# Miniprotein binders against q9sl92, part 2

Target 1, 330 residues: q9sl92
Amino acid sequence: AMESDASCSLVLCGKSSVETEVAKGLKNKNSLKLPDNTKVSLILESEAKNLVKDDDNSFNLSLFMNSIITHRFGRFLIWSPRLSSTHDVVSHNFSELPVGSVCVTDIQFKGRGRTKNVWESPKGCLMYSFTLEMEDGRVVPLIQYVVSLAVTEAVKDVCDKKGLPYIDVKIKWPNDLYVNGLKVGGILCTSTYRSKKFNVSVGVGLNVDNGQPTTCLNAVLKGMAPESNLLKREEILGAFFHKFEKFFDLFMDQGFKSLEELYYRTWLHSEQRVIVEDKVEDQVVQNVVTIQGLTSSGYLLAVGDDNQMYELHPDGNSFDFFKGLVRRKI

## First folded at step 14 (miniprotein)

Design w5
Fold by ESMFold2, look of step 15:
Parts: C-alpha cells; structure tokens; sequence
Structure w5 (fold): chain B 330 residues (1-330), chain A 118 residues (1-118)
C-alpha cells in the first residue's frame, strides 16, 4: 500500500556517434519498456538539463563516458535518478539495446509486489546492470565469478591510479562482496536462451559512498588514508568495464582456469572448514569438509576427512552454507 | 625489495625471448601459455607495488610512494602490451608484434633502473 510512481525517465548517452544514433532511434520510436506497464520517457543526454544539475551528487555521465576506452562494454549508458530495477531495464530490453549497454541509477527501489522484503539502495551506492552474449551454456554459470573478480580488481585499480593504498574487497561465494567482515556489495546474473545464444544480464550493487546499512568503500578509505580524495562511482564503473572486458576476453579464449589464481586470492574461503549435512535412511549425518575450490561447473568442491569429494550447491537446500547444508555428491 | 625487482626483470626478458621463438615456430598454443605467464608476472609486479604503496602511506614516505607509482605504471603497461601482442598475432600483424616485444624489453630495463635509483 505504499505509493509508487508508475512513470520514469531514462536518459540515453552514447560514447560515439554510432551509439548516439541508436539513442535517437530508440527515443523516436519510444522502444523501451518496463514491467508493470510503467510509463517510460526517453530523454537524450543533450536534452537532460533538468535531471542533471551542477550542485547535485548525481551520477556524472560525462565523467564516466570520457573514461571509457572499451570496444564493447559500457559504450551505451541508460541513467535515471530513481529506478525500481536497473536489471529490469537491460533484461526486458535486451534486443533493443546494443549488447554491452549499462543502466545506472542513483537510487534503486522495488515496488511492494516485486519482493516481500523492500530493498532500497540509497544515494552513494553504485547500482548498475549490463548485458553480454555467450554461446556456450556450459560456461554461462561461471560469468558471475568473472564479474565478481572484475569488481574487486576495479576497486584496486582506482586506488592504484589515485596513488592510494588498496581496499581489499573479498568474495564470499557465490555472489557477495565483503570488506573487513562486512558486506559491501553483491552480483546477480540472469540469462535467457534465444536465437541459439544466451542473453546474459548482470546486476551489481556496491556500497561506495552511502552511510548505511553496513559500511562503504569510502568509509574504509578514510581509515587508511584520511586526507585522500574519495572514490567516485563513475571512476569505479569505468575501471570495472576496462578490467571486465579484458577478463571476459581471456575467459572466452582460455576458460575460467586462466583466472582461477586471481579468484582464489580474492575469496573468503581459503582453507575454510564447514559442516555438510546429508540424509542417510532418514537420519541427518554431519561431516566436516575443507573447501578446495570450484568445480568446472562453478559449484564448490570440498574434501571430507574421509577423503570423499563433495560438490556444494547454492540452491535452496544449501541456504545455510556454513551450517546444516544439504549437498550433492560429485 | 631490490632483489625481487631484479628477478622480475630477468623473468620478463626470458619470457620475451620465449615469445619471439614461439612466434617464429608458429606455435600458437605456446603463445597462449606465455601470455598467461606474462599476465601473472604483471600481477606479481602489482602485488609488490601495492605493498610499497601501503608502506609509503603508513610511513608518510614520498620517495617510497614514487617508486610504488613507477611499479604500478610498469605493471599496467605490461598487461596492456600482453593483450596487444595477442591481438597482433591473431591479426597476423608480425611487425606490430615485434614492436610490442621490444616495448616489453624496455619495461624490464625500467625495472632495473628503479633498483639503481635512491
């Protein structure tokens, strides 16, 4: 019963004349849509003065686009100051948008009917979603790990460029990002199969400069480098696409194996021991296992004290990963 | 440490020589293996640079910060050169590939110069 706005404005921004002509075509045809029959107004960046003001801490479209030197990703941007879901924008309009398009918002919310838990990302969070295509379904589940790694390295790359000590963002498998034991972000990947290709949409949320709910990157930076300039969402997003494009190319050429060493240096599970539950003849049996890495399909590989190999899944039966998990045998 | 930087420079030069031979032999599988070795060598340089940057900030040492920045530049240039080399080989642009190998040798020289500076 909370009041919601059934309309939104989407600002379209292209890196070059090619993307700008795509934006004009989309606006002229009013081609983009959102779920729930939300009314959509398409605005070219050149027309967007009343949404982008010089004393507002809104996402800076020019700063981001001037930083982009990628060939595929991040060259077409969709922005709104408030949006229910950046993921819905790119996934529902996948075929109308150039592959690699990114949607960014300053504040993300969800309507009451979209989830039972209301989620809101306040200003200061970097909230974005982008698209890619893949042909090989066997490796599609691994893309989330490439994205996770690229986010952690992008944060380090921005610190490096600014001459700052790095922020050690860690991965909690499968999709969570942590600093100093506190969650700072998460990744969501979805895909559909169409015309013999997998259409993949990737959503990322990262606490860059928000005061709540836990911590943010700038709070951590202030503890390490109190007089430093703070990190900007635009810098991190630019660094993300530069790093992701390279990692994605390597992943597609040589598989996830080529990135595994970097990934295992970044995750929280090095030598972690967990309790795994099995049902044997209606009895619950608990075994202690040690995490070894990822299977080729992207699940956790563990070895028990009995030297048996276990494959651990993040499905509903694995919700309590560190206690009471149900798993599949390898 | 100076010894670590010298070892990285020596490893880079050895890998560049192996790149040259793999290209001359037409061995694309070996080129891909060597790409990964260069890629992870660059991350070892990044690791060192990032440790030095933390130390520079903890001590308030601007000369250590300057050294860390040079190592960062070398590491990022090496990553870019490695990807450019693989692209040049895929496109059959052997003249460009040779230029990139020379640029990688120059990065090894810059690593050694960093050891000799106060």
Amino acid sequence: as target 1 above (330 residues)
Amino acid sequence: SPDQIRELADQLRELVDEFQRAVENGDMDRVRELFLEIFYLAYRILDLARELMREAWEKGDPELEKAARELLRIAYELIDLAFDFLRAIRQGDLDRAQEILQDMRELADRLEELVQES
Scores: ipSAE 0.773, ipTM 0.908, lowest interface PAE 0.9, mean pLDDT 83
Fold by OpenDDE base, look of step 14:
Structure w5 (fold): chain B 330 residues (1-330), chain A 118 residues (1-118)
Amino acid sequence: as target 1 above (330 residues)
Amino acid sequence: SPDQIRELADQLRELVDEFQRAVENGDMDRVRELFLEIFYLAYRILDLARELMREAWEKGDPELEKAARELLRIAYELIDLAFDFLRAIRQGDLDRAQEILQDMRELADRLEELVQES
């Protein structure tokens, strides 16, 4: 039985005439490609009206596009009802897309994780990837923290606008999102150096409405809010780009130091004691250190019982970044 | 508490006056520092508003909810003004920067009005 190569449909949406003309140009050239040579069908938003059924829990393109007031981010949208990876769409087509373009899908079945782990997102997850450019390679690793912070603030902003009690989304370093001790999301940043710039692709996964595999944001609101006032993926994504554009501009102007206080209020690691492993004379010695913050390089800063400051490095072998930490004196 | 809101209003006025002086002196480093102070002041207003909103929900107090909503509005407007101010300064639009400082003073007045209604 020939496995019918399921053609991937990509709906192209532009906020203004500029982005709409880009969408037409991409469609006419059929220039968008996937890494696995999956057959791509490009559809303009104006042609897609028959594909979006009103009763479907599909991503509402109009709701999102009407919320976008940003100058650089989220003005060009690619949506698919089902996609292997939003990250693959934006990263492989980086040069063809406007900077700040976003790809969103309802169902992602081969999503990229930090490792070789495939992230599968069921319906009800907000799965998106977007592009940005950076010039200073030293601060590229810090962009994941800006993104994490912008997601946590976007959720709060949507709650505030709805008159709901805020959902306290916390950051687990380096790039996981937690609610009530349960993982609800994660961030992946990848970069390539091209034409004297770092082309950064940012992937975000956030569980908004699906109770699996752990919990979702709307599960926290159950019993507090009517179903009609629950968080929508479109609202969170709109609030995210509004928040992220501000935080990115501040980060580019004044560095990550300007956001550190807000980051430390939002992360899980204030005064956390962690065990680090040192190799002394071929013996593994365990030492306890207390997390104090981040170094300028974006590693964990910690103090030992000796009052020495240490930068904590993941050994790269542990899935849990707090296991297998190696300390370096600074 | 009303006293906390009044303190935030006073701090906002003081910071706006310092912004005015920094702009007049062309002290761009001080402008950047003061931006962060305004930015984090807005977040202190947000934190207070979110606490009041939680309390309003727990108690079923609609007047407390109304006050919390006004504080949220003020804090979000203050954040928008702060970023617009930086944009105006970067563009060399000093007239727009002065207008924004006046808008920030009006937000301080709205904080004080909220204290009087509470």
Scores: ipSAE 0.807, ipTM 0.922, lowest interface PAE 0.7, mean pLDDT 89

## First folded at step 15 (miniprotein)

Design w6
Fold by ESMFold2, fold request of step 16:
Structure w6 (fold): chain B 330 residues (1-330), chain A 118 residues (1-118)
Amino acid sequence: as target 1 above (330 residues)
Amino acid sequence: SPDQIRELADQLRELVDEFQRAVENGDMDRVRELFLEIFYLAYRILDLARELMREAWEKGDPELEKEARELLRIAYELIDLAFDFLRAIRQGDLDRAQEILQDMRELADRLEELVQES
């Protein structure tokens, strides 16, 4: 069988001279790799303006970098018009990239959700992955909640700046984003432990201007504010890093508890009553519980009508929050 | 509501006074607590502004949009001032910290002006 020799061009872009020197070093060493033996060509941004033709829907590197006011996140960017996974780019090359680097693509062939689904990421979808480091393993699982909160606030921040009605992006625990009952995005976090630190990679997909597979932010906006200017992926990504950097600093300084009130206003589950089904020795037992929040470890906390506490785990349960049913997996 | 905006203005003034006292006493644990109170106060202003902006677009009301925009400006400036204040304190730049507290008091005045202009 003949295996096509796929090639991939990665455009490297830095906010300042420090990041630009890193980009030059990476290109000279040809240090970045992809897991499927795909051949990688590294291109500096200055070279890409003449070699890679921009179309109307391509991610605008200059627009994004001009918007960046952060000190750590989003200051080194990797872009390709087409990728198999932005997450693989940053996670496989974690040690070679500045911490806080982001990879963005216009089209992604495969994506990974929390349920290990494959999804298509067509033009107009904001698909990105970025990196961070943490020392305390007990709070690493909570980072996905900080990220999801920052995405919801970034969308609102862009609407606010443009004088538009906000888009009410909600969080469906643990890692999905919804508007008007339809999924518009998702978050994926992975980590490895090395040198007494956790290397964390975060992937985000957000339906900004793509009509498929579900709704998108601009479709919602058109319904609320006809003839308004539309949201751009670059604006949202810039706003995301601005908001995330502040939330991450607060999270690292004072814990997730400092953000909990804002998180619970944004998620879909406040005071939600669900039926938890347990299957014990071929008997089905149903308990009605009321969702209270998150445990300190980031699992779902609920209280039953019997006043007992329930801790629900994403890998031990099947969740259908819109039908109010949780099935415990054996 | 106008009563909510007035309450937020009063609360901001009280928190700024507490910030001033905490800095003068060198009570850095209290400074961190007050930072969080200001942070959430700013988000309460932001929530109100966002609901007003949605209402303005639903009704096609440009005067309501103008009010919402001013509340948005106040909320975002307050968030930025709160983070800048914490940074100034950690750097030992007490003159900058005092300037920021004065700017926060001005924001409380701007909130009260919105109630009177209704």
Scores: ipSAE 0.792, ipTM 0.917, lowest interface PAE 0.7, mean pLDDT 85
Fold by OpenDDE base, look of step 15:
Structure w6 (fold): chain B 330 residues (1-330), chain A 118 residues (1-118)
Amino acid sequence: as target 1 above (330 residues)
Amino acid sequence: SPDQIRELADQLRELVDEFQRAVENGDMDRVRELFLEIFYLAYRILDLARELMREAWEKGDPELEKEARELLRIAYELIDLAFDFLRAIRQGDLDRAQEILQDMRELADRLEELVQES
């Protein structure tokens, strides 16, 4: 059976007249493409009001766009009810989209994880990818930590504004998000060097209202405040761009060091003891080290029982990121 | 605790006075350092407010919720003022920078008022 050429619909939304004219230009040229040559249909937000059935579970474009007061991020939105990958949309079309453009989907069926794991996004998951540019290639690896921090603070910001008890989203290094020991999200960053800049595509997945495969933010919230109004994906995404724009500006002005204290308050790894494997003369030696923080390159910094400082590097072979660490003496 | 809020108010006043001096001296490195101190002071207020909000929900205490909401408001306003201050300085708008420092002093007064009502 020929898998039917499922046409992908992309709804284009602009915050202002500038982004709206970009949307019209992209539609008229039919410039947006997917890497698998899937047929793309471009629709303007003004035309989509007749196509989007008021399914209470679809991403509310108006709610999100009305919340955006940022200068650079989240002002141009691509939404689809179903996508293979939001990351493929923004990365493949990077040169056609305004910097800071975001792609959101209700259902992602071929989501890329950091590992060979396909991130399937059920309904109720917040799945988005956005673009940014960086000039200094040395700090590009650190942007993932800024993003992780901005997601955790965005969730708290929405709770605070609603007068709800905060949901303590923690960072599992390098790019996972946890609540109460359960994974609720993850971040993927990819970059390409073009025209003397790093074109960075950032993908985020966050379990907001999907009870499977682990837990979601609204399940945690119902446990703390049973009568509370639930968190909306649109609210979290809006709060994310407001936090991220501030953190990105601070990061670009003063470096990641300005955010390290806040990052270490939010991560799971303060004084964590981990086993690392050294290869000495074809023998594998296990050593215990204590995590102290991050190096300037964004690797785990740890101290050995010998009081020597070590940078921890992934071996690339372990599925458990902490089991596949090799120490390098600093 | 009331004592913790009072300490945060006093620290905010001291930091604003140091900001004033750094602006008057044109010490941009000190301005950047003081920004981080104010930024992390606001996060200490947020942490306290979030703890109080959790406790208010656990106990069903509406007065504790009201206190937590005011602390949240102060902390968010302080963060916004801190970033607006850096923007004003970068633009060379010293009049706006001075206005923002006065707004930060008013936030310290609001923290102290909260201690007196508790």
Scores: ipSAE 0.828, ipTM 0.928, lowest interface PAE 0.6, mean pLDDT 90
Fold by ESMFold2, fold request of step 16:
Structure w6 (fold): chain B 330 residues (1-330), chain A 118 residues (1-118)
Amino acid sequence: as target 1 above (330 residues)
Amino acid sequence: SPDQIRELADQLRELVDEFQRAVENGDMDRVRELFLEIFYLAYRILDLARELMREAWEKGDPELEKEARELLRIAYELIDLAFDFLRAIRQGDLDRAQEILQDMRELADRLEELVQES
């Protein structure tokens, strides 16, 4: 097992001199904090070259930064060989970091899901979190869908670039990623309101080259393209920011409706029939509904055979989409 | 299939002509609508290319892989051109916008060349 450290090292890396000067300022002020008051040691990428042992399994900072062609996202990177949460790093330090900063780690020994959980994540998993700002709170919940779509397209983009068959990563609403019926990743999106803006922090976990707990992208690729070059976490992260920046621009200009066709091609629920189970006066009542899509607020929209509309919320229901059952939480 | 690629090339040419007219008329709502049509046209080209790539790997067919790679290049360039076009229009850079429309027409020509080489 991996144990938590009493201290934490964060390596700061910028795409250009502008971001490098930000990194120097943060180090000089010792400005970054963690929620559990773990002692933080800030190291510039230039200093880490002299101290870090060369090995094939660490996140390659130069490979990632050389791949970045974005104007806003992914240009300031925070890396640690192990962390309790990449999401905590960017969310707790939101005001100190350039918007669009990303934190990535090789190993996360305490992760977060939709509720507070304790687990270890193995090396080979792409674990990262990044930030953005929005003014319209009505559309903030839709960001998780833009992110999940961008992840699925980034994986395909890397396969396309390498001349490989695509990996069909699917979305299980609201925030899970699946391939061949097995979970391969997930998204966590949180926000706070400050100075008339929503500060949004997005965490992503994606099983790229870890053989457990379920499956990973490289295991799927070996089955389709034996002896091919395998996917690297750095390539996928770079492709993610390239794709996300475009999708975010489209989302902000024309709303989520502009991306819905691509999203519904990628999620698992198009025309899915499920049984919605509820308790009425000591009796279990079951209604068959057909999933139609998302409401404008990002909740699941379904219609019954009686043409009645159902709006299903993630926190108000228990969802078993593989059994086709939705139950109201008591 | 060759018939599908030919139809995509014809649709691209028609959409580019509509783009040009919408800009000349100052119809920004139409420009946004046409952007989405080209965006999803590019994804139809990607879908075709991705299925050809899977088939190429399944059969071990390097000529099919080569065709798939060319379609991928065209689709990705078309997506990039579409976003660059919107950006140019927002910035009022009409010279750049015209250059992008010509680049899109060249992509339609490239699609037709793939059909003729089959």
Scores: ipSAE 0.797, ipTM 0.922, lowest interface PAE 0.8, mean pLDDT 86
Fold by OpenDDE base, fold request of step 16:
Structure w6 (fold): chain B 330 residues (1-330), chain A 118 residues (1-118)
Amino acid sequence: as target 1 above (330 residues)
Amino acid sequence: SPDQIRELADQLRELVDEFQRAVENGDMDRVRELFLEIFYLAYRILDLARELMREAWEKGDPELEKEARELLRIAYELIDLAFDFLRAIRQGDLDRAQEILQDMRELADRLEELVQES
């Protein structure tokens, strides 16, 4: 059986004439590449009508594009029915794409996680990555919190618009999304310093419509809403960019402090007691601390039973950040 | 509760008046502070609306659902106006900023109307 060198198809979509001309330019130059040198086929949305069958659970480009009214984010879309990683598409082609470009896929089979874990996304997951630029390197680590907050609020915004009871998506620090104690999503941010700016690539995975491996958003709505009114990936992605653009503007103008209250209402860790490890004279001592918030650097802030404030750092060895926390006195 | 909605309406009016004073004085730091107060006021309206929506679903109360939907609309419009206001101020478009403040006052009036209908 010839291993058909399955060319990766990338459908290029623009919100306006400006982004559409960018799409044409990219296609004509064949400039988009993958890190693994996978053969890429660039297709314009206007040409892709034969590839997107209406009956397929494929991402509806028109539905998403019609919803977008943002100024900077989500106006240039790359869609593929199957990708190794949306993050690889946007990060590797960062200089060729408009800032705020998004890559979406129906199936991601080599998705990147923070811990080098492969995020495999079955059908029904919203898997996307987008780009942004930042100048202050000190606040780049905080962007993941803005993103996580924007995802949680986007889900609520879609529920509100549909007249549904809100789905309480919670944030597990630093970058996981939970519903009813089950993981439904995660966020990855990577950055490179180039041309006096931080080029940030943001990857998001959210389980919208696949009950595996844990649960999905639509499983929470099951029995409450008709199937026709369930959450769509396109709706959530549209709402995300609208919310994220606002939160990003606020974050850049007034810092993350302006969003902290909303973040703490949304996270799982208010007054959470956690075990931390101290290394004292070659002995590992376990101590209990109570989570109070985030430090200005974006670490967990906690108070000890000694009333001392501590910054909590990951040990770098534990996959579960909460199992490998080390306290530093501040 | 109707009392909570009235309190939110009164707070919105007060904040709009403070915005107007801050703009007139050119106090950009105060404008930023007041923006956050309006932003979080809108979230308080959202939280109330979402609570009422939940209660409406649990009880099967269509009037409570209608009230919750109106509160959601007001809160979303207020958030949009707040960000539009900041944009207008950053652009030096004081005329647009004044229009937005008037639109925010109209949202306070809509909150009070909702209290009277309840």
Scores: ipSAE 0.811, ipTM 0.923, lowest interface PAE 0.7, mean pLDDT 90

Design w6
Fold by ESMFold2, look of step 15:
Structure w6 (fold): chain B 330 residues (1-330), chain A 118 residues (1-118)
Amino acid sequence: as target 1 above (330 residues)
Amino acid sequence: SPDQIRELADQLRELVDEFQRAVENGDMDRVRELFLEIFYLAYRILDLARELMREAWEKGDPELEKEARELLRIAYELIDLAFDFLRAIRQGDLDRAQEILQDMRELADRLEELVQES
């Protein structure tokens, strides 16, 4: 039933005839590759009967694609019931896929990959990756914040459309999503510079309906709105691309400044006071700082009680927002 | 509250009038500023609607839910109109831009009607 890590099937689905012709071309050339020499079988949606499982929790390609009204993002979809990394699919095949293509899987696994003894995510998690292009490398790091904001707003948008109370998904800087103090998701952005453009690949994981870990969006919703219709991964993904495309257009036209107010309402750190520990010449120095926002380059900006400005980097610090302690590793 | 909804309606009408003047004057920098004001006004309407929806579910109040749903519709329509307006301006389609401004005025009227009905 389950394929080995050395082989996988990718189902291709397009929104319109343009994307459908791209899918046919990719299948005929067998042009998509994975990084571990995994054998890839490309299947058109019309041919996907042997991958359709009779269970209720498989990603519904038609439901998603019918919801898409975007001009650029989400119009070409790649799906597999089980995959090691949706991010690898889009990033390693960037030049072969339309920009804005999305890869989705029902189950993402971890382990040795091409061997036995694998770990896999619970079914019901929304796991996807998509692509975009940018020309200005200075603003590429800010994309993760635009994506984070779009995810939080997409969840609210789906609740709104269903007449349900909203789920207050919060952002824990730089790339984590939280509800009620528990992590429900995260994002990963990578980029390469090729052909005078930055090729950006964005991966997102969101606990929509998975019973493990202990919380997910539908568990939170049940607590607020018992007997309600639950959220579907397809609805959230469609809402994400609708919202992201608008936010991305605004970001490209007017910069991240245009989205900052909405972002700071959504993150966990507004006016948060933390202790920053430094080691200076064998002594530990503690400074109390107040988080102000993001620098233009996307790092944390804080001001100390000494009125000095601090720039905090994600890789240069050990950050524990819930304990209020930051250890600088530099 | 009804007072909050009326304030939002008044502000929307004022911003639409400013949009009209900025287009007539050819002041595209002002148009971009006003877009952002409309965008965040729509999110203030959306925030209010979302809080009313939570209250409706907490109280089991179907009339409050109905009010929240109409506010949601108005907010989403306003967001769509704002982005459509920018597209019309970028394409030089001033007739379409004027139609969109008129549609925004109608949304302000719908907000005011909602206050009178509550």
Scores: ipSAE 0.786, ipTM 0.916, lowest interface PAE 0.8, mean pLDDT 84
Fold by OpenDDE base, fold request of step 16:
Structure w6 (fold): chain B 330 residues (1-330), chain A 118 residues (1-118)
Amino acid sequence: as target 1 above (330 residues)
Amino acid sequence: SPDQIRELADQLRELVDEFQRAVENGDMDRVRELFLEIFYLAYRILDLARELMREAWEKGDPELEKEARELLRIAYELIDLAFDFLRAIRQGDLDRAQEILQDMRELADRLEELVQES
C-alpha cells in the first residue's frame, strides 16, 4: 500500500497585520497538526506566490482577501491544494487558530460527512471549514441552519452584484443544499465543550463548477445566462462570511426566531406531507403529518391530521432522514 | 409593479418614523421588533428585484435590468443600514443612529423616484 508520504502544504493568509503576525507565529512554532500525523508544511502567503503555478483553477487568496470586510469571520485563512479534510484542520487546531479562521482546499479526498459518510470533492467544489464559539449549548444545533441560510444568500449575493439572474439554492433539512431538486452542497457542524464555551467547527461543501455527479451552480447559471461570467469560489466564500457574520450576530442577539421566516422561505419543506412510523403494540403504524416549521430545539415541527403538534426525530437507522422519522407529541 | 414599489416606499417611511419614536422613548424591545420589520422589508425589496432581474434576462429588457439593479442597491443598502443602526444603538451612539434613520428615509425617496420613472 503506497502510503503517499506527501507532506501537506498549508498556506497561511491574514487579512491584516494582526492575522499576518498570527500566521508568522504559527509557522515559526510549526504548531498546526493533522489528526493522522501527516507531515505538515506551513507556508506564508508571501512565500507561496512562487509555489502557486499558473493553474487558473487554484483558489485565489488575493481575490478572497480583498473581498473580506468582516470583523470576526474569514480574516485568517488556511489554503491547501489538496487536503484530507478542511474540517480536521480547523477542529484539531481550534486552540491555535483565531476564532473565525477558515480552511479551504481545492481537492478534499477524506472529507467528513454526516455520520460515517466520507465526502470526496473533485476540483470545482468550494470546500471549506471555519470556527466559531458559542456559550449557550441549547442553540448550538441551530447554527447549521444559520450556515445553510448564509450559503444560500451568499450565492444570490454574488449573482445580484454581478447583475445575473439569481440561482435559487434551497435548503433540504437538516443541512443539504439543493438547486432544481438536485443536491449541490451540504453542511457539517461539530462541537466540543472547552473553557466554558462550545468550540464549533463548521464544514461546508458546495459544487460550484463540477457538473458531476448531479449539477453545479455554474451549470445552472449557464442555463439562465449562457454568455455570463461564471461564479468564482472566492466570491461565494467572501459573500458567505459577510452574510454569516450578520446572521450570526442577529442569531446571538435575538435568537433563531429572527431568521425563521427567511429560513422557511429558503427551505423545501413548507406544508410538506411526511409519513412517520409509530410502533403501536408491536405493529408499525404509518401516520401522515404536515411540516409546519422547526421546534426551538431544531427538530421538524409538524401537525397531524388529528391537529396535534409533533416534533419529528430521526430514528438513526435511515439514511434518508425523511424515511426514518418518529413523531413525538409536544 | 410600480404600485408594489410605492407600497414598499410608504412602508419604509412608516417604519423609520416608528423607529425614531422608539429610540426617543428608549423602547429597546420595540427597536428590536422594528429592526426585524425593516430587515424583512429589505428582503421584500430584494425578492422583487431578483424576480425583475430574472425577467429582464429572460426578455432581454435593459430597462427592466436597470430597475432591478437600482432595487438591489436599495435593498442591500437598507440591510446594511439596519445592522449599522443596531451597532450604533449598542454602542450608545445616538447621533449615528439618527443619521442612519435619515439615510433610510433617503432610500424611501429613491424607491419613489423609481415609481415616477416607470
Scores: ipSAE 0.854, ipTM 0.940, lowest interface PAE 0.5, mean pLDDT 90

